# VH-VL binders against p19838r805to892, part 11

Target 1, 88 residues: p19838r805to892
Amino acid sequence: QGDMKQLAEDVKLQLYKLLEIPDPDKNWATLAQKLGLGILNNAFRLSPAPSKTLMDNYEVSGGTVRELVEALRQMGYTEAIEVIQAAS

## First folded at step 4 (VH-VL)

Design a30 (framework fv_masavibart)
Fold by ESMFold2-Fast, scan of step 4:
Structure a30 (fold): chain C 88 residues (1-88), chain A 124 residues (1-124), chain B 110 residues (1-110)
Amino acid sequence: as target 1 above (88 residues)
Amino acid sequence: QVQLVESGGGVVQPGRSLRLSCAASGFTFSSYGMYWVRQAPGKGLEWVAVISYDGSNKYYADSVKGRFTISRDNSKNTLYLQMNSLRTEDTAVYYCAREKGYSGLSGSDAFDIWGQGTLVTVSS
Amino acid sequence: QSALTQPASVSGSPGQSITISCTGTSSDVGGYNYVSWYQQHPGKAPKLMIYDVTNRPSGVSNRFSGSKSGNTASLTISGLQSEDEADYYCSSYTSSGTLVFGGGTKLTVL
């Protein structure tokens, strides 16, 4: 589990960079769908920082680190999981 | 009845400025992102600019960045495009268009409602 | 100016199926599932036919379908009708946060 607020800022910044890579299986848009936030896609894509806007919304919605890691696992995004786990 | 009506087009000389307006009716204008798309005579569609529902985020095509400014007045249900330093290649029919979805909810980078277009001719 | 490649023209006979391709890069069509298709009849504004690669707006015939494989999105029109004769444009979100259109395809029905 774990509260999203417990993730250090540098870990979040590394995650954002990984999610900005244009890969339909591994970007912020795919993560938004996996986290059940796909209906907010217009808010994310029109943001100057889509990954940050997504993660901020996820935190406000009560999202957990456990569920984030599970979503990334479903996406096969090993590098993103490692960034989060290295900080734990 | 959902409708978008463009105005402000006309003939203008290179280097001059022109301001286009798009009047929205039949829907809650302040809930939707809005776009400008143009089409040169006999050519295809070209995206020009987008503005978020609240006006806080704006993006421009590289060809117009620094010359064109998109803005909106939600109290008047009106979208604007300020066009400065006009070039002959800016000659086109300019359409305003509404994003599919509202306030960031659902939809995509898709335009479900289009205006009739207004012709801008840049010539000397 | 458009960055997405479409064939300039396609043709078919009534009742046939035709497919229009829209090829981009991994930074647009290949990188995101935000591809739309528009139909434009002469002298008229474009009409949205497909959004988010595969979705049809209410009121659009199920003869129109969209798909994507890699960097190429496709619009397929089955049971071709004379009223389908029009220009068709694809569009995609890009990694720069911008939008790009395809060059357009003229569909002739005969």
Scores: ipSAE 0.103, ipTM 0.763, lowest interface PAE 4.6, mean pLDDT 86

Design a31 (framework fv_masavibart)
Fold by ESMFold2-Fast, scan of step 4:
Structure a31 (fold): chain C 88 residues (1-88), chain A 124 residues (1-124), chain B 110 residues (1-110)
Amino acid sequence: as target 1 above (88 residues)
Amino acid sequence: QVQLVESGGGVVQPGRSLRLSCAASGFTFSSYGMYWVRQAPGKGLEWVAVISYDGSNKYYADSVKGRFTISRDNSKNTLYLQMNSLRTEDTAVYYCAREKGYYDLYGSDAFDIWGQGTLVTVSS
Amino acid sequence: QSALTQPASVSGSPGQSITISCTGTSSDVGGYNYVSWYQQHPGKAPKLMIYDVTNRPSGVSNRFSGSKSGNTASLTISGLQSEDEADYYCSSYTSSGTLVFGGGTKLTVL
């Protein structure tokens, strides 16, 4: 399971950096779709920090670390998964 | 039924200001992000500004940042563009455009509804 | 120069197929699946033909299709008709959260 609030701040910052790369398979926009938050893509895109806005929304919606890792696995984003799992 | 109508264009001298309006009808205006896009005579399209559905987030093209302000009044179904410190290079037809939604809220960075455009001429 | 590169003109005959390219960088066309195509007839506002690289809005002919490979997106028009004669513009989301357009391509149907 895991509460998103359990992720350390430095882990979240590393994740945000990985999600801000211009790669259609490995960015915040694709993650938003996988997490069921694609309908808010315009809100994330218009944010000065799209990845942070996405993750804040995911946390407020009751999202879990388990489902986040599953979404990243479906994206093939091994590096992002390692950042999250190394912190546990 | 769904329509965007621009107004406020005209001839203005360099250094002065103009405010454009875009009246929306036939859809729930407050559910959509809105854009201003311009086209200089005989030239291509250039994105100018965007505003989120609730007005909380705004982004501008570098060429207009600090001079233009996008705003909206959801109670009046109206989008605005305040243009200050106008330059000859700002001469263009200005279109307001609606961001395409899926189920009314899903963004796609595409413009599915466009207004007719309003001409702004900046000349001495 | 426009941010995205399109050929200035293309031409074809009725019934033929043509393709218009739109080349950017890994920070726009190559980095995101948010590419749109617009058709503009003289004196008219642009009309959305393709969004999210490949998707057609309802009411747009299936003769229009979109694709992308690396940093280049393409609009293909099959079965060319005289009414397809227009200017075509591509656009893309950028890594800075802005949008950019291509320079436009004039399609002539001869």
Scores: ipSAE 0.013, ipTM 0.680, lowest interface PAE 7.8, mean pLDDT 85

Design a32 (framework fv_masavibart)
Fold by ESMFold2-Fast, scan of step 4:
Structure a32 (fold): chain C 88 residues (1-88), chain A 124 residues (1-124), chain B 110 residues (1-110)
Amino acid sequence: as target 1 above (88 residues)
Amino acid sequence: QVQLVESGGGVVQPGRSLRLSCAASGFTFSSYGMYWVRQAPGKGLEWVAVISYDGSNKYYADSVKGRFTISRDNSKNTLYLQMNSLRTEDTAVYYCAREKGYYDLSGSDYFDYWGQGTLVTVSS
Amino acid sequence: QSALTQPASVSGSPGQSITISCTGTSSDVGGYNYVSWYQQHPGKAPKLMIYDVTNRPSGVSNRFSGSKSGNTASLTISGLQSEDEADYYCSSYTSSGTLVFGGGTKLTVL
């Protein structure tokens, strides 16, 4: 049902790794804010894997790959965009 | 095969301390968040404490906060619950439970494996 | 208080279908597709029956199915058998980042 379900497992794992860095401009918490899920950031922090929980929640909510790429572009996260686009 | 084996339960007097252990095997323990869940005799399930996969985040139910401490040793594949200042209302079977893992696409926050439980009886 | 609402008991006859409801709020059942169901026989640990609202673990009978509408999740057991007699608990992820359990439902097979 969602575009997000079309992303391969290895692409998702690479994305999670890139989002779990301490850089405040390029981590999962900033991405959550850009995707309109910032109010749930405390919930994601408690999760065993915040980036995975964020992405699973985004997918379940009907999030699209296009909106994800746009959010990453606003963050200036070229490496994360390339991971997603290379795996078309 | 995934296994969770609990130990350390017993009969203790109010005000005493007890430490529970959960030995994990058959999976990469350091990739999973872990819970302690208890069940008083004839009552429902109640989560007690949770610890993140790396041990950096810990949360407690209000009823045990300040008295119980959850910890883990990823090098030994072991989860612990240190129970201090025990009260009669802490009497329950205590279960170690694995939260669904990091590498899985099915989502988080359900318990795919439970230990057998260990009975803690706090009695005068 | 953050408990999910389940009926205290349900009953059915062998071969019948029964449904157990689990009602929460938009901060748990309604807000996420992370609802699970557990079966507990007397003296035993709980067993996962359903996860992520509708999914069955390998080895769980297809007589067990899960669904959700708004703030209410449901567990349906078709072709009811005597071995299904047990306590059933729902749980959900919450906006606080932890789980909440339902009060449990005792299923009696008459």
Scores: ipSAE 0.005, ipTM 0.579, lowest interface PAE 13.2, mean pLDDT 82

Design a33 (framework fv_masavibart)
Fold by ESMFold2-Fast, scan of step 4:
Structure a33 (fold): chain C 88 residues (1-88), chain A 123 residues (1-123), chain B 110 residues (1-110)
Amino acid sequence: as target 1 above (88 residues)
Amino acid sequence: QVQLVESGGGVVQPGRSLRLSCAASGFTFSSYGMYWVRQAPGKGLEWVAVISYDGSNKYYADSVKGRFTISRDNSKNTLYLQMNSLRTEDTAVYYCAREKGYDLSGSDAFDIWGQGTLVTVSS
Amino acid sequence: QSALTQPASVSGSPGQSITISCTGTSSDVGGYNYVSWYQQHPGKAPKLMIYDVTNRPSGVSNRFSGSKSGNTASLTISGLQSEDEADYYCSSYTSSGTLVFGGGTKLTVL
């Protein structure tokens, strides 16, 4: 079990860059659905920084690094998982 | 029954201003993102502006950015479009539309549309 | 002028199937699963037929279906009926946080 607040800022910035790539299997919108936050998609897609808004919401709601990695694994986003795990 | 009713359209000269209103009824207005979409005579649909449920986020089409302002009054269940520096190419039927979903959910799909209000910009 | 490319017109006979394409880029149709389709009869406001690429709102006939492959989304109408004669528009979210429509397709039945 992790805590999202323990992720370094550079790790978060790399993750945001990966989630902003317009790829229907690997973007912030797909991650939001996998994290059970799809109901808030209006807040994310109308944000000037959707990935950051999603991750900030996930963090304040008590989201864990373990569940984030599991969601990314379901998405097949190996590169994003490596960014997070290399920083542990 | 959910309903959107536009008003404020009319004939104006280039360079002038108009304000459109959209009155919402039959649903919790404050829970939905709202859109303005226009259609020039005999032409296709063009997105104009969007506003989030609480009014904190707004986006505009490049053609209207800096001239049009979208706003809402959740206490009055009303959406507005302030149109400044009007051009002949702004001539269109303007539709108010509700984002599909409830409690902040959305998909850039519009499940409820108003009847439209005609804006004619001519000298 | 529209960001998404649709054929100007398509036609079919009652009982046939037709498909309308909507082609964008990797920054809109290809990059997100936020594609919608609208039906517009003359003098009327548009009606939502498909959202999120494949989903039908309650009350929309199962004769209407949506799909996507790469940068192209498609609307398929099976068992064509006279009331399907209308203009059809696609729309998509974009990576810039804006929305774009296709140029529209006029469907003629018969």
Scores: ipSAE 0.227, ipTM 0.799, lowest interface PAE 3.7, mean pLDDT 87

Design a34 (framework fv_masavibart)
Fold by ESMFold2-Fast, scan of step 4:
Structure a34 (fold): chain C 88 residues (1-88), chain A 123 residues (1-123), chain B 110 residues (1-110)
Amino acid sequence: as target 1 above (88 residues)
Amino acid sequence: QVQLVESGGGVVQPGRSLRLSCAASGFTFSSYGMYWVRQAPGKGLEWVAVIWYDGSNKYYADSVKGRFTISRDNSKNTLYLQMNSLRTEDTAVYYCAREKGYDLSGSDAFDIWGQGTLVTVSS
Amino acid sequence: QSALTQPASVSGSPGQSITISCTGTSSDVGGYNYVSWYQQHPGKAPKLMIYDVTNRPSGVSNRFSGSKSGNTASLTISGLQSEDEADYYCSSYTSSGTLVFGGGTKLTVL
């Protein structure tokens, strides 16, 4: 329901760091595909900060924390989920 | 037919400037990110610059930062590369290239290439 | 020096299979599934053969296949034909948001 703005900036910064670690299964590009934003991957890839650009776009589009956590779960990214849920 | 045609190459002295153009046809130019890639004679491919579909973001290879400027005019379906402070090591065939599918998931692939235009930097 | 390592040359006989490697680091080939392969005949522009590690564009023969293991991507060409003689280049997205190419491999069909 568009509740991404409720996440503290510190939580978002931690998430960005995790998504910028080069890992073919646990990166911003895979997350973008899981969130249904794969069609915009070109915009994210060409950004100075792909993870931040992805999350800003997701937030502006009314993305929810629930859907984000579900996408991360599909990726097997337990550490990213813990960062989000510890702050909730 | 999807096509890219480069022009503007030639012989130029070190320290001078040159502007390359790339005319696009057969597709919606404003929907695609565009690239410049170069190849020195007998050498491999080197990425030079990229520009987003709307011109809002640009990235450059470290070797050309501060000297080259990529730009586009979507109303004319044309891509440009302004090359300043040219060096002998900038001698290469310059290709413009289209991102494989702007509507696809972010592939760093170039599905359409121009024929190339030769830039020779010599005294 | 190119950022990705390819053998300078490979050769094979008609009908055989050959593999060209492209080795990077965990910050490019190993960290992302954005590896492409290009074929270039003398005096011609490059042609896309493989994108996103394994995908073939329409019109590219299924004799060409791509794969990746760790920091090394591979292009395999089966049923070698004389027209396969060309230079082959790999490319990859990097964690710095840039794109890099391999040094190229000259394929000779004996």
Scores: ipSAE 0.013, ipTM 0.717, lowest interface PAE 7.1, mean pLDDT 86

Design a35 (framework fv_masavibart)
Fold by ESMFold2-Fast, scan of step 4:
Structure a35 (fold): chain C 88 residues (1-88), chain A 123 residues (1-123), chain B 110 residues (1-110)
Amino acid sequence: as target 1 above (88 residues)
Amino acid sequence: QVQLVESGGGVVQPGRSLRLSCAASGFTFSSYGMYWVRQAPGKGLEWVAVISYDGSNKYYADSVKGRFTISRDNSKNTLYLQMNSLRTEDTAVYYCAREKGYDFSGSDAFDIWGQGTLVTVSS
Amino acid sequence: QSALTQPASVSGSPGQSITISCTGTSSDVGGYNYVSWYQQHPGKAPKLMIYDVTNRPSGVSNRFSGSKSGNTASLTISGLQSEDEADYYCSSYTSSGTWVFGGGTKLTVL
């Protein structure tokens, strides 16, 4: 559902790892808010893998790589952007 | 073999308390979110409560909020539901259920269910 | 009560195909691709038949399929068999971070 399907599995895995750090400005919960999915943050927290659940939800809802990169840019998460762009 | 076994159901008077247990085996219990779902005799399924894999987050249906408490002990592979201020409307078979694994998309599916334990609230 | 609307009953003959609908709103069925379906035989616990709208767990017959259009999800059972006679429930994730079930549909195979 959108160009998210074009991201290789190893790229997604690296992104998930970066989003699971304890930094409140650079974690999956902040990304979810930037992507308009903040209302689901409690549900993502119930998952054993919140970052994967968030990204699966984002893809299913028709989310795009472009909007994901823009959200990460707003977070100042250069390392996460580099992981995605290096795979282009 | 993956199993969930409920216990603790019985007959209680309105206003009393009851605690249900759900013993998990055959999988890594601490890796899964867990649910309680109930079904009144002859009626449909109703979600009751959910608890995250680590016990840090809990959510309840409006009908039980403030009266029921969900908890878990990952060292004992056991899920609990403490039911206070019981009402006749709480009469139901109570199922514990496991959230579908993180090897798939989605967080709403109940993939493994226990056999259920009957709670009857009557005067 | 359940928030999602299902027909109370549906019937079919062996070998036919039947479809059960599950209608919600944009805050549940229409807003998320997290719809699941459960089969319940009398006196038994529910069994997961479909998750994430279209996916089948291992061991579930390919006669069972799921779909969604707008605010309505559907469960289709092809090649209907007597063993399919049961109650069927849909469930969806909601924008409130909770879960809601349909009222259930009794399938009769005649």
Scores: ipSAE 0.006, ipTM 0.608, lowest interface PAE 12.1, mean pLDDT 83

Design a36 (framework fv_masavibart)
Fold by ESMFold2-Fast, scan of step 4:
Structure a36 (fold): chain C 88 residues (1-88), chain A 124 residues (1-124), chain B 110 residues (1-110)
Amino acid sequence: as target 1 above (88 residues)
Amino acid sequence: QVQLVESGGGVVQPGRSLRLSCAASGFTFSSYGMYWVRQAPGKGLEWVAVIWYDGSNKYYADSVKGRFTISRDNSKNTLYLQMNSLRTEDTAVYYCAREKGYSDFSGSDAFDIWGQGTLVTVSS
Amino acid sequence: QSALTQPASVSGSPGQSITISCTGTSSDVGGYNYVSWYQQHPGKAPKLMIYDVTNRPSGVSNRFSGSKSGNTASLTISGLQSEDEADYYCSSYTSRGTWVFGGGTKLTVL
């Protein structure tokens, strides 16, 4: 069971903004691949809010904040990690 | 300026294989997802396959799963469709097409640039 | 068979407006705002006319407009001109992560 419910709504909104940039190394699509959800990337892309749909799916699948931070670290996305860590 | 040119079509017998190519020019090929769409003579359009900009994700229509393989070579700006175990119902003009909006993550998923098509005839 | 239902043909006179329907299910047209429309002249490749239900690409006349209500998307062409005579296809994303097309509509301008 994951702990994604621990993240406050404003933190999630900040993450969504950071993941919507058109940078292949720093977007929601790359994050989805790192989280093992890449097979759903077409569904996420065509969602009105891809980052939210990805994060909702990750949470329902039992995803953890620790694994999310590790995926962001692999992406080199320091700013996204800081948003999560500053909230703690 | 922006152009897609298909090649490799021809007449083949059922059960044989054929490989189609699509040469891209006038845009950054490696930034776009690519599709194959076909049209049987006198019939409508049918989506066949898609490949992501980096080749990491591929999806196929149920009618071609296990028989067709989509691939790309970004260093050559070329898209491919390997067609195995061909059937008479695979007879069609095959178009390659570029995905609109994928590279900018706008949420659009339409076929914005199309090639001229290449005819594949599967008959005995 | 085509997954999305379109009328086989539609006709109008120059200057008239016509509408072409595209009916699917809640798993495609009704479930997503990712409907596109294509124009195809005989012997030519299709051309994108509308994407994301309502949006026009650069270079497409504002005489072409798109809409959607429930499981039915519509393409409306106003001020009909002779060059609009073509086949029109709708397309939609599906809940399976795939794409489907309508059967096509032949527009005749008389």
Scores: ipSAE 0.006, ipTM 0.594, lowest interface PAE 13.0, mean pLDDT 83

Design a37 (framework fv_masavibart)
Fold by ESMFold2-Fast, scan of step 4:
Structure a37 (fold): chain C 88 residues (1-88), chain A 123 residues (1-123), chain B 110 residues (1-110)
Amino acid sequence: as target 1 above (88 residues)
Amino acid sequence: QVQLVESGGGVVQPGRSLRLSCAASGFTFSSYGMYWVRQAPGKGLEWVAVIWYDGSNKYYADSVKGRFTISRDNSKNTLYLQMNSLRTEDTAVYYCAREKGYDFSGSDAFDIWGQGTLVTVSS
Amino acid sequence: QSALTQPASVSGSPGQSITISCTGTSSDVGGYNYVSWYQQHPGKAPKLMIYEVSNRPSGVSNRFSGSKSGNTASLTISGLQSEDEADYYCSSYTSRGTWVFGGGTKLTVL
């Protein structure tokens, strides 16, 4: 079981904003691939809020904050890591 | 300096084949989805095909499906379009373009374009 | 042949604002936040002006802005200048994983 629910809602909203930027190294789609959810990327693209839909799917699948931070580290997304780690 | 350079255009008779190439430089080619977009003389833009960063997915416009094949060689930083069974209505300037995003999602945008290569299908 | 509807032409005077519409369906413009706009001068390749409905690439003037309401996306150009005279095309992602362009709009700066 994951621990994503331990993150405060405002921290999640900040993360979603960072993942909605049009930077190929730092967007939700690259994160989805790193989290093993890349097969669902077309479905996430169909959503009005792809980052939220991705994170909701990751959370219900038992995803952990530790694995999320590792994926962001592989992406070089220091700002996103800092937002999460300040809250955990 | 990010660049895309098309080549292989020319005059060809209906029913024949032609292969276009697009040489990429100045970025990590293997990280980006790539497109072919064409424009008939005096007409608008028409999307032709897309290939994802790793070659795993390909999609085609209905007008070219079954006749054209998009491919890439990431080791050579080169995109290809194999055009078979050419028709006069395939006459156009063919542009290669880079997808703004990469990996599985791609992007809605074509952020870098080549100069184009003219294909004329004429009898 | 395009699925997205744009007006064939639009005109304005220097310093004015104009808006170009791009109308699709819930399976393209209305269904996704993947709408982009391109500027094309005669004899040149298209240039990306707006992506993901309202975002500008580096180097594109803030006089260019994009928006979307329902199945219609719009490109607005404020403070018109002579160099803005060009053809403008919208594009959208579709539910089939493909892309579609609008028919194009010729902007004349009078």
Scores: ipSAE 0.000, ipTM 0.575, lowest interface PAE 17.2, mean pLDDT 83

Design a38 (framework fv_masavibart)
Fold by ESMFold2-Fast, scan of step 4:
Structure a38 (fold): chain C 88 residues (1-88), chain A 124 residues (1-124), chain B 110 residues (1-110)
Amino acid sequence: as target 1 above (88 residues)
Amino acid sequence: QVQLVESGGGVVQPGRSLRLSCAASGFTFSSYGMYWVRQAPGKGLEWVAVISYDGYNKYYADSVKGRFTISRDNSKNTLYLQMNSLRTEDTAVYYCAREKGYYDLSGSDAFDIWGQGTLVTVSS
Amino acid sequence: QSALTQPASVSGSPGQSITISCTGTSSDVGGYNYVSWYQQHPGKAPKLMIYDVTNRPSGVSNRFSGSKSGNTASLTISGLQSEDEADYYCSSYTSSGTLVFGGGTKLTVL
């Protein structure tokens, strides 16, 4: 469980910063593939803020915090998980 | 079957304008991002512009910003490049190309279909 | 801005294997798995040979393979044939959301 709308804006901004690092295992592009949102590739890639565009679309599609954390765990992105969990 | 056909190239004087067209066939044009890539005679490839599948997002190489405009008409399956204030250094073969990453992120930076190219020569 | 570095030329004999390197930074080749390779014969449009570092499009010979280590991507062509003689270009997605090409490598066979 967990509604994406419950994440505070500061938490989301920290997550966006972590997802925009140039690391092939830890960036927004890898997360988008893990979340099954590849059909929106042009919306993310051509966005001035790919991580925000990805997360906004994930939220609108009914994505949950639980599934987001699981995707980040599969990526080995401990720092991103800690940012989300520290908020609650 | 799946193809891109370019037109509109020619010889123009510096400071003039030219519009290139790229006609798409054999695929759902409105589902793909499209690119313009150029190649000066005897030189390498240089990215020029990109446009999203819906026409909303556009990005340009710094060398053409403010002078070139990329657009598309999904009802006509056609991509355009409006080139204003042309300079001699804009002389090149201009290719239109389709982004591979249509349904997923696989090949988002790859061009799987290319036009034949159209030569633009800017000379006085 | 920051261009990808390729050797200007490479050569090999028929049946031999050659490798073409493409070196960038952690903000392009090293940071993303979005590296592509193109083959261009004189007077022709480029042809996609490799995408996403290692993937071959349908119809491309398995003699062509791609790899990446750190900031350097590589195209390897095994069992060289005369028709492989062409210019080869790499490209990469960048952390700025743009695309950059390498300078190109002329492959001569024999």
Scores: ipSAE 0.162, ipTM 0.794, lowest interface PAE 4.4, mean pLDDT 87

Design a40 (framework fv_masavibart)
Fold by ESMFold2-Fast, scan of step 4:
Structure a40 (fold): chain C 88 residues (1-88), chain A 124 residues (1-124), chain B 110 residues (1-110)
Amino acid sequence: as target 1 above (88 residues)
Amino acid sequence: QVQLVESGGGVVQPGRSLRLSCAASGFTFSSYGMYWVRQAPGKGLEWVAVISYDGSNKWYADSVKGRFTISRDNSKNTLYLQMNSLRTEDTAVYYCAREKGYYDLSGSDAFDIWGQGTLVTVSS
Amino acid sequence: QSALTQPASVSGSPGQSITISCTGTSSDVGGYNYVSWYQQHPGKAPKLMIYDVTNRPSGVSNRFSGSKSGNTASLTISGLQSEDEADYYCSSYTSSGTLVFGGGTKLTVL
């Protein structure tokens, strides 16, 4: 919905784990593409924590929870959406 | 000056295991992502695996996922590829390669330094 | 087959210019500016010629240049010389965080 800063750290950690899977339709790389950050995917892949680096970049760029949920919906990632919505 | 030297190749039977090593010298090994790339005789290049500068992140080609493991020892400037459950289609020259930039967006997934290669033949 | 499409062979005469294409999709070549080109002489390891679509490493002749339009990247070699005879491979980053290569192009200088 709102500011990414409103997501609790435990919710973010659960999300990161869900995005660190090899499924090409449900991983952090596909999410980065949906969020318009695909050009940075190599930098994310080479970080110690790609999902965290992606989400930190998204937050700094003014990304919103609403747009994140929409991107996950386009990916068909219901479990990731539920993690975010349960925190609301 | 800057060098990568592979070793560990040889002839093995299907289903067996083999471990390749790549010794790095002339640069700060711990600052670079590293790749294994293979080439079957008379065929093209195929990416096999990548490992981040600190070893915390690893990615594999679908053809080797679950069978091969990439690792590194930064204290020894050495990259490894553990190959399990080898198949005849794994027969190739295996190259160790350094990624041009690890966090620099320019040069990402480009290999500026290559080893000489080591031949792995999986034969029945 | 290889994920990126290259012509199997190209040929040219000394002094001419030739272009090698590398065609993918919006999830690799078209989606990112991480296309590299490699030159491989028989029995040798590949050598990086171009990275990030257009960038040339130090020590690579300015006769080699790269470009991209849509889902197709191109390597152009001007002032063709006999020593340019080699196999040329393109590679691209993918939306899945992996890397793919083209099938390779054999360049003949006649």
Scores: ipSAE 0.007, ipTM 0.607, lowest interface PAE 10.7, mean pLDDT 83

